VH-VL binders against Calcium homeostasis endoplasmic reticulum protein (CHERP). Designs and how they scored, part 12

Target 1, 141 residues: Calcium homeostasis endoplasmic reticulum protein (CHERP), of Homo sapiens (Human) (q8iwx8r149to289)
Amino acid sequence: ETQLDMNEFDNLLQPIIDTCTKDAISAGKNWMFSNAKSPPHCELMAGHLRNRITADGAHFELRLHLIYLINDVLHHCQRKQARELLAALQKVVVPIYCTSFLAVEEDKQQKIARLLQLWEKNGYFDDSIIQQLQSPALGLG
Short names: E, the ipSAE of ESMFold2; O, the ipSAE of OpenDDE; V2, 0.75 times the mean of E and O plus 0.25 times the DockQ between their complexes.

## First folded at step 4 (VH-VL)

Design z1 (from oz4 with light chain Q27E S92D; framework fv_ozuriftamab; at its last look DockQ between E and O 0.89; V2 from the best seeds 0.77)
Fold by ESMFold2, look of step 5:
Structure z1 (fold): chain C 141 residues (1-141), chain A 121 residues (1-121), chain B 106 residues (1-106)
Amino acid sequence: as target 1 above (141 residues)
Amino acid sequence: EVQLVQSGAEVKKPGESLRISCKGSGYTFTSYYMHWVRQAPGQGLEWMGGINPSGGSTGYNQKFKGRVTISADKSISTAYLQWSSLKASDTAMYYCARDFWSGYEDYFDYWGQGTLVTVSS
Amino acid sequence: AIQLTQSPSSLSASVGDRVTITCSATESVSYMHWYLQKPGQSPQLLIYDASNRATGVPDRFSGSGSGTDFTLKISRVEAEDVGVYYCQQYDDYPLTFGQGTKVEIK
């Protein structure tokens, strides 16, 4: 009966939000890959991350640390050729990045922008998505 | 000041056991992974494995798995590399290196001074 | 395992020369780092994530590249830059280093 445990996902996300240790990131990533059984599963996980990160009142640390999780997942999607999970993340990355970037001032914006540089270098996203990420106010429409 | 201080040079015979150490100071030891890297005479660097000293979780280069044991004693901020039975081919310089985790990337930001292990028959 | 090949294996430069070292990987690498091992010393971090200088590294050192091809440049070599330069990937276990590039001065 149980096919995706979102309470378990949130339990793994909380240590990432709180401390963002390497082991916490790895546990969240491993859960996502173990549960990436179909396109709808991938879209549910990606949408959940989008909802958590873009929520009004989400603290910067929550946003940054969950973006670090997304970065690790993107890296491993490329290495594992996990096309469905990558595609799901590609659908939500613009609101995730742009909302987080616009919510803070320059010093915190630089932390987020370093990830955009990495994503562009590694080719995780097409030029259309990259252009939106590079212009955050326009990216949100 | 972050320092990694390794135990002194060792001269051993094939078949003998050996444990070398790496003591971290100037930082919270359990917050950073520790790795071991070897350099055979006249050769380049080769990663052997690493440990999360917080929980003792290890990862090994398969080449060395079963030949060495990586461990840590967090009460004295010390990581260890141990052989149960040395071979002449284990003659090398051995470095410990601290793994900095930024949230998305790792790199070895501090290295020990090295421990020369000579195994001769 | 991801194999890294550096070129050249060695070079000799005069003070003030421009030096270029390349590192080629057998598959795409997101997390490429460079280390310098000066004679008789431990390796030290020079560049992380392809292009970021470690603390205290002079701006004459620069890194670039993505995918499988990475480059380390020294714009004006100084005598203290002698040693062996290693690229290193942190994308997947086992972590691997290039075979090294020995830089001699004069």
Scores: ipSAE 0.612, ipTM 0.866, lowest interface PAE 1.6, mean pLDDT 93
Fold by ESMFold2-Fast, scan of step 4:
Structure z1 (fold): chain C 141 residues (1-141), chain A 121 residues (1-121), chain B 106 residues (1-106)
Amino acid sequence: as target 1 above (141 residues)
Amino acid sequence: EVQLVQSGAEVKKPGESLRISCKGSGYTFTSYYMHWVRQAPGQGLEWMGGINPSGGSTGYNQKFKGRVTISADKSISTAYLQWSSLKASDTAMYYCARDFWSGYEDYFDYWGQGTLVTVSS
Amino acid sequence: AIQLTQSPSSLSASVGDRVTITCSATESVSYMHWYLQKPGQSPQLLIYDASNRATGVPDRFSGSGSGTDFTLKISRVEAEDVGVYYCQQYDDYPLTFGQGTKVEIK
């Protein structure tokens, strides 16, 4: 049985959504790594982020700021060789990115697309995932 | 206009204490980390440490930990670098630099003019 | 700590020359930046995150690279470009700079 305190997670996500400070993102990232105890734990955290970001009621800043958290986690997964958390995020990044990109106009899309460029440069995802991220409408279908 | 204004040049003897300052203006001081970077005469740049002025949390290059103290005073938008006992090897130009954070990356977007510290006897 | 090595250590160029400076890291770097320190001045940001020009930086400056190898190029160097160029990683603490590349105009 895999259990995580999602209320505790949401309490850490709220400052990221509202103000998006370095400290808030660092706190969220540290909580995720502290709770990355097994693949199912990692999948629960990644799935929760996907649910929050892809929800019909999510506003742009919520989506953008939580993607900033995901980016910071991806960076540290590569540094720490945290393969299980990386794999869990790889499973949800397409709906997260594509839904966020398609929900907004061109100016805001540029902010999101900047992260895709970074992820391509840093090699966080294989070519099949990158292709899906580059074609957001097809990535969701 | 964003400005980082540092205190003036210092000439000190080994064993003396010193505190130099970096005053930020033209922005919300507590919204940006501040870092200290040193440059020995004719040498390159070396990161010493940084501070989050909002909470006062600090990080140090292990080489300088315990040898210097980084602090900040939010009420006057000023960051400090302090030595309790200077050594001749502390002779250097000291820069403060503002840490711009985009939400996913950090870089030093503004730098102070530098404070030259000379320690000799 | 991530160590950064720049090449060359120094160079002399004529106005209009193309200048290429490289920075090699001991491990993969996601966030590499470039700074210019003109004689008698503080460092200034030129390029952030490998390839993005800072505000006010002329188009003749460009950056590229990923992983362990990064490059800064000046397509047509001008007299005002004299100084020492530094790469810097902001991936991991301690933050580190390359040793610098001195660019002089002959």
Scores: ipSAE 0.644, ipTM 0.885, lowest interface PAE 1.4, mean pLDDT 93
Fold by OpenDDE, look of step 5:
Structure z1 (fold): chain C 141 residues (1-141), chain A 121 residues (1-121), chain B 106 residues (1-106)
Amino acid sequence: as target 1 above (141 residues)
Amino acid sequence: EVQLVQSGAEVKKPGESLRISCKGSGYTFTSYYMHWVRQAPGQGLEWMGGINPSGGSTGYNQKFKGRVTISADKSISTAYLQWSSLKASDTAMYYCARDFWSGYEDYFDYWGQGTLVTVSS
Amino acid sequence: AIQLTQSPSSLSASVGDRVTITCSATESVSYMHWYLQKPGQSPQLLIYDASNRATGVPDRFSGSGSGTDFTLKISRVEAEDVGVYYCQQYDDYPLTFGQGTKVEIK
């Protein structure tokens, strides 16, 4: 199986982190879908995002912007019935959300909480996952 | 205050070329996509296409692709919609609309006043 | 393309009446918005993301729904609410609008 180039992935993530433009997010999303050829690849990408977002010292904008990418990918997964990538993201969304939410003050938490509302509304995740996201302090426990 | 000001009404004949404009003010022009929406007489709204003024990337409704060109001049905060050859069926009100993007959703938060284009022999 | 069908296409109400407009999509929609075009004016944003009122929109307007079915409600219609209401999806290109619902006052 062909290995994913995580450096290439990071090169796409950097503009998302720095500028958070629609085009940057679209480019990242397209790369993810073009490389979502197997469950292991999907898990590798999802795991990489988790690692970047939950890393110690990661600043809020990095976390938020990459979660915007994840949101766009989730939306696209649902529309295209990309079950493997969706499943991979479901495995990492709890630590991603909870870490990001708990690391910032209330005003910034609102921006992250808005994403949870969208995810609930759109049914991206199982109920058990949603319950964990609704209680961030417990989600990391 | 955010404003989108469009060029004036046009009366043209079939086969003629036309470019109408939409000037944005009160905001950073290159930070927002701009869309064009058509409304034929007595009809509903129809999305034609949009542009990212920052890089000039465009997207079109397939219905209009090849018949119209969307462009932008960021130096004067202006978006354009142009035809190389107008048809009678192009008679309509044309609106530009600013695309607000929150990071996860898009909607048209501001609209131009519209440009009426009449094409008749 | 995602098609949006509104119901009704037109209605006439008295001032103070409750008005309900529905929008049905051919497939599930995550981002549904509502616009109002008053007579002789440009469209204006009314509701974004199904249920959020735009700035300056009175609380008599409310939106709800998910999936394929969305609803716009006016609890007490006023004369200034006359116009054509459009739902619009921003899930996929091409962006599409409903055919519109014309609201008149008796």
Scores: ipSAE 0.868, ipTM 0.945, lowest interface PAE 0.6, mean pLDDT 96
ESMFold2 (binder alone), look of step 5: mean pLDDT 93; pTM 0.951
ESMFold2, look of step 6: ipSAE 0.604; ipTM 0.863
ESMFold2 (binder alone), look of step 6: mean pLDDT 93; pTM 0.953
OpenDDE, look of step 6: ipSAE 0.867; ipTM 0.944

Design z13 (from oz4 with heavy chain S57R, light chain S24R T26S Q27E N52D S92D; framework fv_ozuriftamab; at its last look DockQ between E and O 0.87; V2 from the best seeds 0.73)
Fold by ESMFold2-Fast, scan of step 4:
Structure z13 (fold): chain C 141 residues (1-141), chain A 121 residues (1-121), chain B 106 residues (1-106)
Amino acid sequence: as target 1 above (141 residues)
Amino acid sequence: EVQLVQSGAEVKKPGESLRISCKGSGYTFTSYYMHWVRQAPGQGLEWMGGINPSGGRTGYNQKFKGRVTISADKSISTAYLQWSSLKASDTAMYYCARDFWSGYEDYFDYWGQGTLVTVSS
Amino acid sequence: AIQLTQSPSSLSASVGDRVTITCRASESVSYMHWYLQKPGQSPQLLIYDASDRATGVPDRFSGSGSGTDFTLKISRVEAEDVGVYYCQQYDDYPLTFGQGTKVEIK
């Protein structure tokens, strides 16, 4: 069974959640790439982000800031051709994005929708995933 | 309200040391990265490097690494670009630029007025 | 380093003309920005993230593109639009600018 130190991961995520600085995101991203040792390792990290973001009671800033981390990781996956980490994130992005979008009012939805525009432009996901992200209520069920 | 004010023009000889400055005002200095961009006479823009004023961490364009030093003094909201030994090829306009980070992208939203550095015998 | 190539390197336009400037990247870029440097002035931000207009920038300026090909358009050029236009990637270090496109009004 694949094991990762999720307490260590959460310690890196907390500064992202609280203040969301470039350095905090960079530290989180670097930790994820350092621990992207196999597909199961990547799936554990992606699954942990999904669990944190989709949790009942997660506030908007937590969701938004961790999606900013995911965006930065997706960007670097494409540049480094990190196929396993990209694939793991592709498996969880629909519940992450759709839950976050549906949980908030229109003003905050625009901030989240901006990330979808970037992901479409940059080609991080296939058309099937993009279609689900464009229809968040249908994407969740 | 946001302003980046750079030090005045400099005329120097090869081999001399120099430090130019960029003072930020109207915002929280430590919340924004600051970059240096040069423009040689009649040429385009060239990124030299940048600094996170909060921690003092720097990044350099390899072309300028070891040739210049970027630093910041957060007590006076000022970033610096320094040469230990100037060369004629350092003749250029030097701009500082503030790095706005949206949470997922960076762009230079404010620029200083520029400092002209002329190095000749 | 990501190399950015602009076309054309210079152009002359009449007031009211449509101006198109392109920027080609040597590899795919996610974050492309455009700056204008008017004669004797500092560069100023025009467009960020390929298509978003910076605060105070007139709507006659627009940007588009993704991947390796980006375009800046001025729908009806005005005399005050003279200067050098630069694309810039903030995708990877070192940060790079295009060589610039000089726009003159005849």
Scores: ipSAE 0.700, ipTM 0.903, lowest interface PAE 1.2, mean pLDDT 93
Fold by ESMFold2, look of step 5:
Structure z13 (fold): chain C 141 residues (1-141), chain A 121 residues (1-121), chain B 106 residues (1-106)
Amino acid sequence: as target 1 above (141 residues)
Amino acid sequence: EVQLVQSGAEVKKPGESLRISCKGSGYTFTSYYMHWVRQAPGQGLEWMGGINPSGGRTGYNQKFKGRVTISADKSISTAYLQWSSLKASDTAMYYCARDFWSGYEDYFDYWGQGTLVTVSS
Amino acid sequence: AIQLTQSPSSLSASVGDRVTITCRASESVSYMHWYLQKPGQSPQLLIYDASDRATGVPDRFSGSGSGTDFTLKISRVEAEDVGVYYCQQYDDYPLTFGQGTKVEIK
């Protein structure tokens, strides 16, 4: 039984997309932790974020702000030792990062790359994933 | 130009109440969290708590919870720190600091000039 | 709460010296910042995100580190660098500062 209120999730994501305030990020993160009841629940949430971020025509601000949400969730997964939610995000991070990086010019790419540097420092991903993130065209192809 | 201007120094006796202020200018006050940081004489910095001025949501260091009240009046871009009953141990410099939110990290990018509070017999 | 311990607690340097200050956290920290409080002044942001210089901070200041061990360096100290340096974490509430490192210029 995988029951998630995806309308509620999207209602929390929209303020993050629009304004990316600290309260908006916190509300989305708290919802994800409250609903991380099983590996399938975690994978459904992570897959939803991947689908929103990698959609054709997604604007840069949507992609960046939802990546900022993912970054906050990764940080708290490590602190709370939330291994199932972390694992679900690990499965989707390559298409999320690489699609977003390749869609924009160098100035915006640097904003996204700052997150990769933080993720490397914090050890959220194994070497294989990190190498794909560092070579985005290879990571998608 | 972003500025945080605090109210003037205070000399008080134990048991008295006090409210000190921090007025922000040069930016949209409700878009940035505001924090209070304490520095006892000759000592280091200590975070007391903060407020989101938009909705008034507060968070406190448990050490100070129940001993101070943090509030804001967004109509005049001002944050407050208030004691209902001062103790001699409240003698310190009190700073307000603006929280810059980058989307993934916070840091205190602007600080007020400080308000010296002296509580003595 | 995440405890931050700075080393040394104080030091005395000559103009032109290289100064190194460390900050050790009681647990892993992703968001570490440095502030300088000059004599008689309020604190000011020096370094954010472990290594990024704030606006107007000269390049003789550099920060590094990750996990539990962070370092602030002044490559050629100047007379104006006198003051107390504080590390600060923003990973978890309560937010905490190191106890400070007093830098005197002789």
Scores: ipSAE 0.632, ipTM 0.879, lowest interface PAE 1.4, mean pLDDT 93
Fold by OpenDDE, look of step 5:
Structure z13 (fold): chain C 141 residues (1-141), chain A 121 residues (1-121), chain B 106 residues (1-106)
Amino acid sequence: as target 1 above (141 residues)
Amino acid sequence: EVQLVQSGAEVKKPGESLRISCKGSGYTFTSYYMHWVRQAPGQGLEWMGGINPSGGRTGYNQKFKGRVTISADKSISTAYLQWSSLKASDTAMYYCARDFWSGYEDYFDYWGQGTLVTVSS
Amino acid sequence: AIQLTQSPSSLSASVGDRVTITCRASESVSYMHWYLQKPGQSPQLLIYDASDRATGVPDRFSGSGSGTDFTLKISRVEAEDVGVYYCQQYDDYPLTFGQGTKVEIK
């Protein structure tokens, strides 16, 4: 099994962080799906996103834009029935969401909370995950 | 104020070529995708395709792919829809619509006034 | 392509009546929007993301739904609400619209 190039991944994430364009998001998503060939690779990608988003020095736009990427990937996972990648993202979504939510003021929290509403509506996660996301202060415990 | 102004009505014959235009103003043209939507007489709305003016990447409804070309001139904030050979069935109202990208969803927030294209022998 | 089927195709209401329009998708969609095309005019955004009103849209308009079933409601229809309403999915390409619901006032 070939090793993933996380530098290549980061090169795709940077435009997402900086501009958050549809094309940038799409490019990141496509790369993730093209490299989602095994559960370990899926977990590696998901873990990398978690690490970038939850890093202490991460600014709000970085977190928000990468969560937008995750949202797009979740949407695509559901449509394409990509269970392995979806499972990997489920393992990291709670710390990603909670850290991002708690790090900012209410006006910015609302932008992140909107994604939770979408995830609930679309049924991306099971109830246990949703409950954790609904209580960010407890989610990091 | 955001405005999409389309070119005037066209009367053409089958086999003729045509290019209609949509000029955007009041916003950064290259920051928003532009779509074309067709409405045949008395019919509903039909998505034809779209373009990212930044770079010119296009996407088409397979139904129209190969028959129409969507392009843009960002220097004059204008999107185009063109036919190399019109058919009678191309008779319709054509709308351009701006694509708003929120970061996680898209919708058409502004529409042009429409261009009526009539193709008849 | 994702097919969107609206119901009814047309309706006639009196001013002040409650109007309900449904849109059913052939498969689950994440993003559904509603447009209104008034007579002789271009379509205009009415509701986005199933339930959010566009700027300037009166609160008598409301949207709801998820998955495959979506609904647009007008609590008290007015004469200016006459036109054709379209649901539209932006979940997958090609983008598709419902066949439209024509709303007339008696």
Scores: ipSAE 0.729, ipTM 0.906, lowest interface PAE 0.7, mean pLDDT 95
ESMFold2 (binder alone), look of step 5: mean pLDDT 94; pTM 0.961

Design z14 (framework fv_namilumab)
Fold by ESMFold2-Fast, scan of step 4:
Structure z14 (fold): chain C 141 residues (1-141), chain A 121 residues (1-121), chain B 107 residues (1-107)
Amino acid sequence: as target 1 above (141 residues)
Amino acid sequence: QVQLVQSGAEVKKPGASVKVSCKAFGYTFTSYYLHWVRQAPGQGLEWVGWINPSGGSTNYAQKFQGRVTMTRDTSISTAYMELSRLRSDDTAVYYCARDFWSGYEDAFDIWGQGTMVTVSS
Amino acid sequence: DIQMTQSPSSVSASVGDRVTIACRASQSISSYLNWYQQRPGKAPQLLIYDASSLQSGVPSRFSGSGSGTDFTLTINSLQPEDFATYYCQQYDSYPLTFGGGTKLEIK
């Protein structure tokens, strides 16, 4: 019964993918917070981001920019104590990060690795998740 | 209220080591990362590294890898930076600084007063 | 390493003037830039974080703007306590790097 307007979500994600401005990220984040009405709603949003980022045809900028959105949402969850949205993102972060890291060459991997350092510093994930993110090939297996 | 207080000035010979302390007051020591930043006389700011006082994890600028060690003692809310094999170009004021709780900004909202380390023969 | 270049290195101004300080990154850093003020003999103080967010307690005459590679700190209507050196800092990637500083001198 749980339903979200995924076309509306994708319309907000497209400017993030294309330009990655603070305004675009804020609009996407605010939409996610407004629709974080229950755990199933949060899991739908987190699952949609996972599907977009881990898709075979996803290019680097799409993956990176949507992970930047996830980073801002994690920060928002910490400040606002949005526990259900945080829990949903914790369930999908390993495939999102590890797939993105393994799909690109060294110089692009550095951009993605910066986010892992921020996540560890800010305590968004427990040590088990952090260790999986630090070993991307093992994290997917 | 909230402040970082550093140890006093040090004069060292080339090849020696120096250990600077930074004691935290007025906040929960383990809740904020601490960075070390140095400034040579008349020069700009240079980042050395950070320590997470909770778990003790560290991250050092590659330029200082193998010469710098950052530690902490949670029982006295004090962080330490030790720099070994000192050279004259290590002469600088060394600051500890608290990482702001703004999120991912790596912004330093509270700074120690600085410790002058002079390396001369 | 990301190189941060500030211009000018020094500027002379009078109380009441508007002053603009520029900071350029050697590669795109999105909005991942902070500004600090350092008075002679003192530790730096945080003014602006995330390119445009004013730190709590900092007067509203300070503002930051920019994204990508070009950033600006503006001080509207200078006060006597504003004569100091200003530094930009990027946090897009490690190592964290600072600009060379802009010294704001009384005219």
Scores: ipSAE 0.014, ipTM 0.565, lowest interface PAE 7.6, mean pLDDT 88

Design z15 (framework fv_namilumab)
Fold by ESMFold2-Fast, scan of step 4:
Structure z15 (fold): chain C 141 residues (1-141), chain A 121 residues (1-121), chain B 107 residues (1-107)
Amino acid sequence: as target 1 above (141 residues)
Amino acid sequence: QVQLVQSGAEVKKPGASVKVSCKAFGYTFTGYYLHWVRQAPGQGLEWVGWINPNSGGTNYAQKFQGRVTMTRDTSISTAYMELSRLRSDDTAVYYCARDFWSGYEDYFDYWGQGTMVTVSS
Amino acid sequence: DIQMTQSPSSVSASVGDRVTIACRASQDISSYLNWYQQRPGKAPQLLIYDASNLETGVPSRFSGSGSGTDFTLTINSLQPEDFATYYCQQYDSYPLTFGGGTKLEIK
């Protein structure tokens, strides 16, 4: 039986959405690692981020800032070898990235595309995922 | 233009405290973290800590925990670093530096001119 | 704490030379590495961020490469104004740490 306090998670996400400070991202990241107790727990957290970012009516700053949280978590997953949380994020990154990229104009797309370059350099995803991220329209279907 | 202007050189005796200031110009003071980095004569750079001028939140290197206090005054766009119980090996140039954070890239884009603190024994 | 080791500690080179400076992290820091230049009597200045990105206004003869634990700063054709000490700095985790510096002296 997998249960997480999603209201507590959303309370931590809100400062990230609103201001995106290092402290806010660190708090969100720490909460996620503290609650990464099993693969289903990791999938609940990753799925919640996917739902928030791909929701109809999500504005650019919400999408971008939560992707910054995801980037920070990916970085620390690699350092800590937190395999279950990394695997859960790998399952949701394509809809998160592709939906966010396609929802905005060229100037904002550049900010998102820069994260893809970082992810490729740091080896967070296999070649199959990278190819999907490089072709966002095809990646969504 | 962006500029960080620090207070002048200080000479202190062992056991004293020193408070160095860093005044920001040319940007929104509360929009960027400020770090303090020191450099002993002829030696390398050593990170001391940071302050978030918006919240007043701080993070200090473990080595300085209990001896360093970072504060700010938003009305005059000035950050302060106070180091107490000074030792001879605290003799260094102390720099403040503005932290540019893109959401993942994190670097010091502007530095103050440095403040020489000499602790004579 | 992440230890940053630079090699060499000093190097003497002629104008026009290609110079490489190495920086090694004690653990994997991905690309979370910056390079700073410090001219004598001056504050450090950012050259390169996130291992390979050239800061605006920095001459293109400077380049950075590497990821994980091993990083390199290259100056392709040394100029007199490049006489300085160079520092790498990791921002993977706190405390932030710097390499010991590489002093570049032009003969």
Scores: ipSAE 0.171, ipTM 0.741, lowest interface PAE 2.8, mean pLDDT 90

Design z17 (from oz4 with heavy chain S54R, light chain S92E; framework fv_ozuriftamab)
Fold by ESMFold2-Fast, scan of step 4:
Structure z17 (fold): chain C 141 residues (1-141), chain A 121 residues (1-121), chain B 106 residues (1-106)
Amino acid sequence: as target 1 above (141 residues)
Amino acid sequence: EVQLVQSGAEVKKPGESLRISCKGSGYTFTSYYMHWVRQAPGQGLEWMGGINPRGGSTGYNQKFKGRVTISADKSISTAYLQWSSLKASDTAMYYCARDFWSGYEDYFDYWGQGTLVTVSS
Amino acid sequence: AIQLTQSPSSLSASVGDRVTITCSATQSVSYMHWYLQKPGQSPQLLIYDASNRATGVPDRFSGSGSGTDFTLKISRVEAEDVGVYYCQQYDEYPLTFGQGTKVEIK
């Protein structure tokens, strides 16, 4: 059975949520790549990030900082050709981005929208996903 | 008011050791990486390496690895670049630059005034 | 390592001219920045992430591009714009700069 230490993962995510330093992002990214052993492992990690970011009690900084982690992981997936982890993140990015965008006012939406611009520029997602990200209300249903 | 103040110009002979400094002020020193960039006379900019002042972890351009040491003293908000044995080819202007990290990208938002190092006999 | 090549290496412009500088990378770059080094001064940040002006940079400066090709434009050059312009990638180590483009005013 596919099993990951989610308490260990959360211990790495907490410094990202609280302070969002380059070191904290790097540590989280490295842990994810070390545990990207199969598609189910990648899906568990991606699903955990989705659950944390889309939770009703999640504040803006938590959502934004964990999306920064996702961005760093996406960048390295493309460079390493890490297909399974990229595919897992592609499955959860729509609810992550759309929920975060719709939860906040215009000035904070701009910070989130800059990540979409970067993702479009770098070609991380196919046209279907990009269309959903560009229309957040429709992307959620 | 963010400032990076570098040590003064140096004139050295080949084989001598040297350490130059870059002192940060007006911000939390340990929250920003610091990099060293050199510029040989009449030439362009060349990245040498950088340091995370919080933990002291360093990264180097392979061309300079083993020839220079980058360090930092967080108690006085100062980064250092050191040579054990200078060569005439080390003659250059040396800049420190602060690394601003937005959460997903890095760029050099502030630069020191430069330290001119001249190595000749 | 990602090598950056700028074009032209130097140019002379008259005040009010449009200036275009290009930077070409040997592989795709996600994070490209531009710096200006005025004569006798330290480099200063001009444009970050291809198209964003740094604080205090006049709107006559603009950047664009993605992938391997990036462009810096000055819509109406002024005398104070003289200097050497450098592109820089912060995508991977070692960090690299273009060779520089010298802009002079005649």
Scores: ipSAE 0.333, ipTM 0.797, lowest interface PAE 2.8, mean pLDDT 92

